# VHH binders against AFG2-interacting ribosome maturation factor (airim): the designs that were tried, part 6

Target 1, 202 residues: AFG2-interacting ribosome maturation factor (airim), of Danio rerio (Zebrafish) (Brachydanio rerio) (q8jhh5)
Amino acid sequence: MPGSALLSLQQELRRGFEALKAAKDTFDGGHAECQELVSSLGNLAPQLKALKQVQISETPLSGFPCLQQRLHYKLSLAVDALLAKLAEKMAALQKVWDAFAQQVFTVVQLYEKNTDALDISVCVSRSAVCPSVSDMLEWLQDADRYYRLQLMQSRLLLQTLTPTDLTSMETAPNRWRSVRSARQEERIADALCQVSIFLETE

## First folded at step 23 (VHH; from w03 with G98A I100L)

Design x01
Fold by ESMFold2, fold request of step 24:
Structure x01 (fold): chain B 202 residues (1-202), chain A 126 residues (1-126)
Amino acid sequence: as target 1 above (202 residues)
Amino acid sequence: QVQLQESGGGLVQAGGSLRLSCAASGRTFKHYWMGWYRQAPGKEREFVATISWSGSTYYADSVKGRFTISRDNAKNTVYLQMNSLKPEDTAVYYCAAASLPEDYEELYDSGSYDYWGQGTQVTVSS
């Protein structure tokens, strides 16, 4: 059988990729849910712009002392409700990333603790059913960095959204689509495909 | 759950200014709308101003143009800048917080607010 250090590392690598699979599923779904919320927010921006441009004295609604306040209130409530839902989604994504990042930290620490016991040739060797230890470590660390960046960029985008900056609200749906990298998503999917047999065996 | 602490009250001459602040602490589960109510002796508690999480402001007609509400979400604090104060503004000012109120009329209904501060006295002398 392989040395005790290699077997322990392989078990932690399996836990890491199971966490990556869960993180990818949650981030894919969470991003899609947030896209719908951000699109709804973007639709409110033209309505707020139109309300700001209405001259009440030139409409049949003149004489309503708080009509503009009531309409502005309803739109502002809708904006804040959407922002509150987005904040809840961000908190859920943060929690999933925290769990994944902890697994990546654990596997890297185990590797570093056992570098003396691991031969470099076994760390870079691969087979038809098992990618190299070096490749698997690289893929986990790359995914960790990507999700960390994605979460940070998402939070920064949402922090700029306010009814006083209608351009930010109007452009938010397009900017939200750009938070994800198609290339990085493909790399994560490829890594999960390449480890699929490794995850099925002990 | 949420604790509200007002500060900045005091005695001021008519025509003067005061700035109230309200610091919120505790666990926050939602974006809150925060605002100010006041109660003069022998009168019902009345709406003064409210600000949404994202910064939209609403004022009672009696203070519009003289008072300005603002917030700093990083410090979880709301402010009320009161200018051109009149003796009629003399009251205890209360900070209040609500989840997303559903109707515009709820701004004027003190029962719609979930959390209240202890109040701070503002006295405007002639």
Scores: ipSAE 0.250, ipTM 0.659, lowest interface PAE 3.6, mean pLDDT 83
Fold by OpenDDE, fold request of step 24:
Parts: sequence; C-alpha cells; structure tokens
Structure x01 (fold): chain B 202 residues (1-202), chain A 126 residues (1-126)
Amino acid sequence: as target 1 above (202 residues)
Amino acid sequence: QVQLQESGGGLVQAGGSLRLSCAASGRTFKHYWMGWYRQAPGKEREFVATISWSGSTYYADSVKGRFTISRDNAKNTVYLQMNSLKPEDTAVYYCAAASLPEDYEELYDSGSYDYWGQGTQVTVSS
C-alpha cells in the first residue's frame, strides 16, 4: 500500500533528522574543542620560533645546562599531545557522522525501493506540519555532504600541522575557523527547524 | 606490545648513502617516539636519532647534517636516511620505540626505550 510505504519512509526520515540533530550538536561541540586545541598549538609556534632564535648560552640562563634543548623537548611533547588529542576528537566526530551517513543511506534506499509505490505528487506534497519527502531527503543529503566535506577538510588541515612547519602551526587557528560555512550550517539549522513539528508527531 | 623490524642495512662505500627502515607492528605507533641507536663492535650502544610523533627530530652530534630521521605514521614506519657515510658509521643499527617522559635526557638513554628491533648491519668501507 502506498500509504504504508510513505509511513515507513517518514519513520526513517524522522530517524535521520534525529541523528542529524545529535550529530550536529556533537560537531559543534567538537569543533569548538578542536578550536581551542588548535589555538593552543598555534601558541606553541611562536614559542618554538623564539627558542630557535635565542642562544640560551649567551643569556643569564647560561648556567642551566641544556636548557634550550630541554625547553624544545617539552614543547615538542606538548605539540604531540595536542595533535594526538585533535586526532582523537576528529576520529570521534568521524564515527558520529559515519553513523549519520548510514542512516541517510538507509532512507535513500528505502525511498528508491518504493519509487514505484509512491506517486511523485505524494513525495512533493507538503503541509504546515510536514515538509515534503523530497525536501527532507534533500536536506539530509545536503547535510551529509557538508559535514563529510568539513571533516575531510579538517583532517587535511590537521595533517599539515608539524613542528617542522611552524608557520603552518601558527596560522592553524585561523585556518581552522575558516573551514566552516556559516551559510551551509544555517541552511541545516533551518531544515531542522522546518522538520521540528514533524519530528514531534508519530 | 610493539614489534620492530629493521631493514635496509648493507655494505656501502664511504661517502655513499643508505636508507634504513623500521616497520612497527600494532596500532599504537602514534604513541611512541621512534629512535635509532647503533652499536659498533667493541663499543657501547649509542644514540643516533629520535623523532617525535609529530616530527620533531633529535640527532647525535656525530650524525647531524648527514643523517635524517623521518616517519610515516600511516605506514607505521620510521626511516633513517644516512648520507655521507663514514667508516665510523659502521655498526648494527637498532630501531627503538619509546613513550618518553618530559625529560630531555631520556632521549639519550637507551633504557628509556620500551621496544627494540633486532638490528640491521651497516658496513661502510673505505
């Protein structure tokens, strides 16, 4: 029955948007945390630069053996620690979005499976309380594409960070901030708003 | 548990180059600093180079400017590019992995390394 197919699809769509909400929240929080970590990393860069430019042996601190090397070592450890934490955060975010992507895939498959049973008119039909199936599918897929790209870009950025390129480290906070698209995220937020009533109804 | 396997050793003429590789088993490669030590006949094992996870490098004075340590975390491999080799570089070269504390001197202490390879022979002829 076409009605049964529609109901099933709507149920999966609900799951998709619930997953999107959760994933989005996780992303927002994770991104913010990463911003702090990247900022910390960025702050280490000028310290490393300064350390390279100074000859401790020619300063009043010359009485401290291997001070320059020790400081460099500690900074190196700090860099490693921050990068490790960033990698961990990104991995966690990836898992969340992989799950979301799977849900989107499920919804799309279900839709495709029922294309013969569902009239186009039904799929594009909308009400005050329920967006169209077509729009909802598009919103989920758009979100999936966006965040997949965001994660990829973020990972690529992080991969460029190394203590051998201090300029890259120093500029990382700004580059990290610039990865996100406010416009795209607003669109996703709008989509979530539009489905809010739909999500509240069984 | 990390297993380390060195490769790339051999006979080379003075002034020549050699690249050593060390493959690490396991999934915890990122947790370790990777290093190279060497032991010449009748001598103690000595520090050669160490690289942090992110790529900070440290070298013995005797090899500085000639040797380059690098790593590929995706391949769980650490490398030692040895250029301008000298007969004095003849030794068994060992790969080592360490979870080092915040002590610079630990880099030069073989006891600070948790895992060791079997070693690979490097012979530099005059």
Scores: ipSAE 0.771, ipTM 0.901, lowest interface PAE 0.6, mean pLDDT 93
Fold by ESMFold2, fold request of step 24:
Structure x01 (fold): chain B 202 residues (1-202), chain A 126 residues (1-126)
Amino acid sequence: as target 1 above (202 residues)
Amino acid sequence: QVQLQESGGGLVQAGGSLRLSCAASGRTFKHYWMGWYRQAPGKEREFVATISWSGSTYYADSVKGRFTISRDNAKNTVYLQMNSLKPEDTAVYYCAAASLPEDYEELYDSGSYDYWGQGTQVTVSS
């Protein structure tokens, strides 16, 4: 019975780390795609500023009374199109995190149900090919917390983006670059490296 | 799938005010532009105002300065504050939504709007 509980837990840990690997790949790509979109938004802000300060009656453009409105419309459409694309990317990231979070929840539940069958010395034991159960649980829970916070911070930043606050649009590319923690990304990469042989064995 | 429901219509004296609301419900994964059209008896449906998802506003010349469109994206609701009402403002007012219209002239083309409410009557007495 004790050996069966450990094997079941190890199987769920493998599923958890496979989900983490998929989540990391998707978040890396998704963040980069969003950076491109956010940079495009930042480029629109100077154009909106210039348009607000143009007095058409004092320029050669005075014979085109709708020009300022048409240009403002085009820039506003571009802002909304980019925000729509960003929302789609955030929904995709949410879906991947939901799947990963469910796997973390499952493995933690399995561990808690089997604490009597799992001796503390077994849970902290490690080998060259298999990190301890305690380490693996910690790494999954830390990654889950990190991605949850990253998603929340990303959504809060995107909520500030509006053509009525051009400073928020101008600063967004730099603020987007800082949403990710280099330290936490390194910790996730290290965890995936340390479980790599564990994931290869079945 | 988006469903639109207007409220706030009624009878008002010339010079008076009304506030219309339009609540959107259903799957709202797209950033819709939302607006108002009106139709007087025996006339074509005409553009009144629209607001982009991010808050840019556009008005028909006949209502500019008197009407104000606004939205609350957390509630999926758009509002039309109608001040200094005139008898010629009498019409059924329809809420409409469109995904990212491509050209400025599409604001005035009712065929460019994907979703419509059932309308609310506004009557301005002289």
Scores: ipSAE 0.262, ipTM 0.664, lowest interface PAE 3.4, mean pLDDT 83
Fold by OpenDDE, look of step 23:
Structure x01 (fold): chain B 202 residues (1-202), chain A 126 residues (1-126)
Amino acid sequence: as target 1 above (202 residues)
Amino acid sequence: QVQLQESGGGLVQAGGSLRLSCAASGRTFKHYWMGWYRQAPGKEREFVATISWSGSTYYADSVKGRFTISRDNAKNTVYLQMNSLKPEDTAVYYCAAASLPEDYEELYDSGSYDYWGQGTQVTVSS
């Protein structure tokens, strides 16, 4: 029955947007944490560069055996530690988003299964308290695509970071910041705002 | 536990090249620094090279400029490209894995490595 199908779909849409809200918050927090780690990593790059350029043997520190190597080793450990932490955080964020993606998939599947029962007019109908099914589906899918892309791009960026390319490390903080789109995130925020009343209604 | 398996050893003429591989299984590869040691007949095992997870490399003076250590974390494999081989490079080469402390000297201490392969024979003829 068309009414039953619509109600079921709306219920899953509510779950979808609740999941989106939660995932978004987690992503924002996690991404910010990663920014700090990447910044720390970026700060190691000039240290490594300086260490390569300095001739410690020609300084008053020449009396310290293997000082350059020891410093290099310490920095190398720091790089590894930061990258490991970043990888861990990204993995955690991926899991969160995968759960959201699954919910979106569920909603879309439910919609597709009920296309015969749901009139197009019903799907595009909106009220002051409830956006249209069409718009809500689009918003969820758009959000999924955006954050999936963000995660992918972030991971790819991290994979390029190595002590053998110090320039890449040094520029990583800016590149990390640039992965996010304020415009897209605002659109998602707007969508969440538009469904706020809908989410409060059973 | 981590299992290490070396391959790529063999007979090569002086001045030749050889590429060793070490495949790691078990625990995650990224948690370990990977290294190569070698032991010639009648000699002690000696450090050859090591590589951090991120790619920082360290070499014995005797192989600097000739050997290159690299790793592929996606394949859980570490490599040793050996160029300009010399008869004195003849040895059994061992792959090793370690979670190293912050002491630089530990890189060169075989006792700091937690896991070892069975070794692969490299023979360089004059």
Scores: ipSAE 0.768, ipTM 0.900, lowest interface PAE 0.5, mean pLDDT 92
Fold by OpenDDE, fold request of step 24:
Structure x01 (fold): chain B 202 residues (1-202), chain A 126 residues (1-126)
Amino acid sequence: as target 1 above (202 residues)
Amino acid sequence: QVQLQESGGGLVQAGGSLRLSCAASGRTFKHYWMGWYRQAPGKEREFVATISWSGSTYYADSVKGRFTISRDNAKNTVYLQMNSLKPEDTAVYYCAAASLPEDYEELYDSGSYDYWGQGTQVTVSS
């Protein structure tokens, strides 16, 4: 009975790490896409500032009626469009990570259900090809916590972006880049590396 | 289809303040620019203010510096804060929603708005 419980748990752990790999790839791609969109927003800020400062009536363009207002309007539409795209991308990323979180939850529940059948010694036991159950659970939970936080922080950052605060908009690309933790992501990468043999030995 | 419902209208003395609210139905609030129009007795409907999804604002010259349009996307609501009210501000105020093209002049064209509220009466006494 203890052996069957362990095998079942290991199978769910495998699914968890496969889900983590997929989710991580999606996050990396999505984050990069968002970086580009945020950068575009950042580039609009100086344009909006310049437009506020320029007196078109004093330029060779004075013959164009309401040019300043038209340009402002167009830039405003561009801002809205970019923010909408960002919101859509973030929503998509959230769905992916919610699915991963559900898998982690499943693994944790399975572990908790079998605590009577699994000796602590078994859970902390590791081999050259298989990390311990304890470590693998910790790695999945740590990854879940990290990316939940990342998504939340990213969403909050985007909510602060408005054309009424052009300085905030202009600095947004740097702030977006700074949301991620290289240290935490390296730890996740290391965990994936450590389970690589385990995942291949089905 | 989006339904709009205005509230907050009433009688106020000259120099007073009033805040109008417009609640929108549905989940598509983010797709629309929200605006306010007003119509006084015997006059044509006129533009008052409009706000983009992200918060860019536009005002009629007659209300600049006195009125402020804002929105809460979480509540699907647009507001019009009216300060320093004048008798000339007396009108029925209408909330409107538009998916506007990339044309500035469309902001001031009532025909560019897709949905309208029933209106709320604002009366400013001298």
Scores: ipSAE 0.769, ipTM 0.901, lowest interface PAE 0.6, mean pLDDT 93

Design x01
Fold by ESMFold2, fold request of step 24:
Structure x01 (fold): chain B 202 residues (1-202), chain A 126 residues (1-126)
Amino acid sequence: as target 1 above (202 residues)
Amino acid sequence: QVQLQESGGGLVQAGGSLRLSCAASGRTFKHYWMGWYRQAPGKEREFVATISWSGSTYYADSVKGRFTISRDNAKNTVYLQMNSLKPEDTAVYYCAAASLPEDYEELYDSGSYDYWGQGTQVTVSS
């Protein structure tokens, strides 16, 4: 029956938007945590510059190369520790996106499976309580695409971070801030606002 | 769990060159520091070179200027280019990996490395 197909689709849409709310919270927090780690990494760049430019006079001749190497070692450990923490955060974000993407796939598949049972006018109908099925599907797919691109851009940025390229380390905090699109974040927030009554109806 | 496999050893004339490779298994290639140790008959394993995950390199004094360590994180492989080889370089060369060693002295302490290869023989003849 057409009514049963629509109710099933609406329930999957609710699950999709609940997953979107959770994904948004996790991505907002994860990006902020990564911002702190990237800023710490950027602060190591001046220390590496200073070490590279240091002229020091040591009483034992063997002490000068050893001191430079020990200090460089300590800074290299700090860089690698921060990069390891960033990789952990990226893996956590990947898991959240994978789960959200699966929910989007599920609702799209259910819609496509029931196309014959759903009249186009039913799918585009709007009310004060419920945005159209068409709008809700579009919003979920747009969010899925946005998070995928955000993850890709984040991974690309992190690939450039090395103690041998001090410019990449110094500029990373600002570049990390630009990974998120203010417009796309607003669109997701708007979509969640527009479905808020729909989510409460269950 | 990480599995290390060395290759590239062999017999070479003094003054010659060899390139050793160490491939890590297809498991998660974490931010390991990877390096090379060598052991001559009757001697303890000694540090040769280490490279951090992000590319910083460290060498024993006896090999500086002659050996170059490098890594390709996409292939999970570390390399040791050995030039100007001397008979004193004759040894079994072992690949090793450690997660983030705590201090500089741990480079020289073979006990700080979590994973080891089986070794590859390098013999330098007069």
Scores: ipSAE 0.271, ipTM 0.667, lowest interface PAE 3.2, mean pLDDT 83

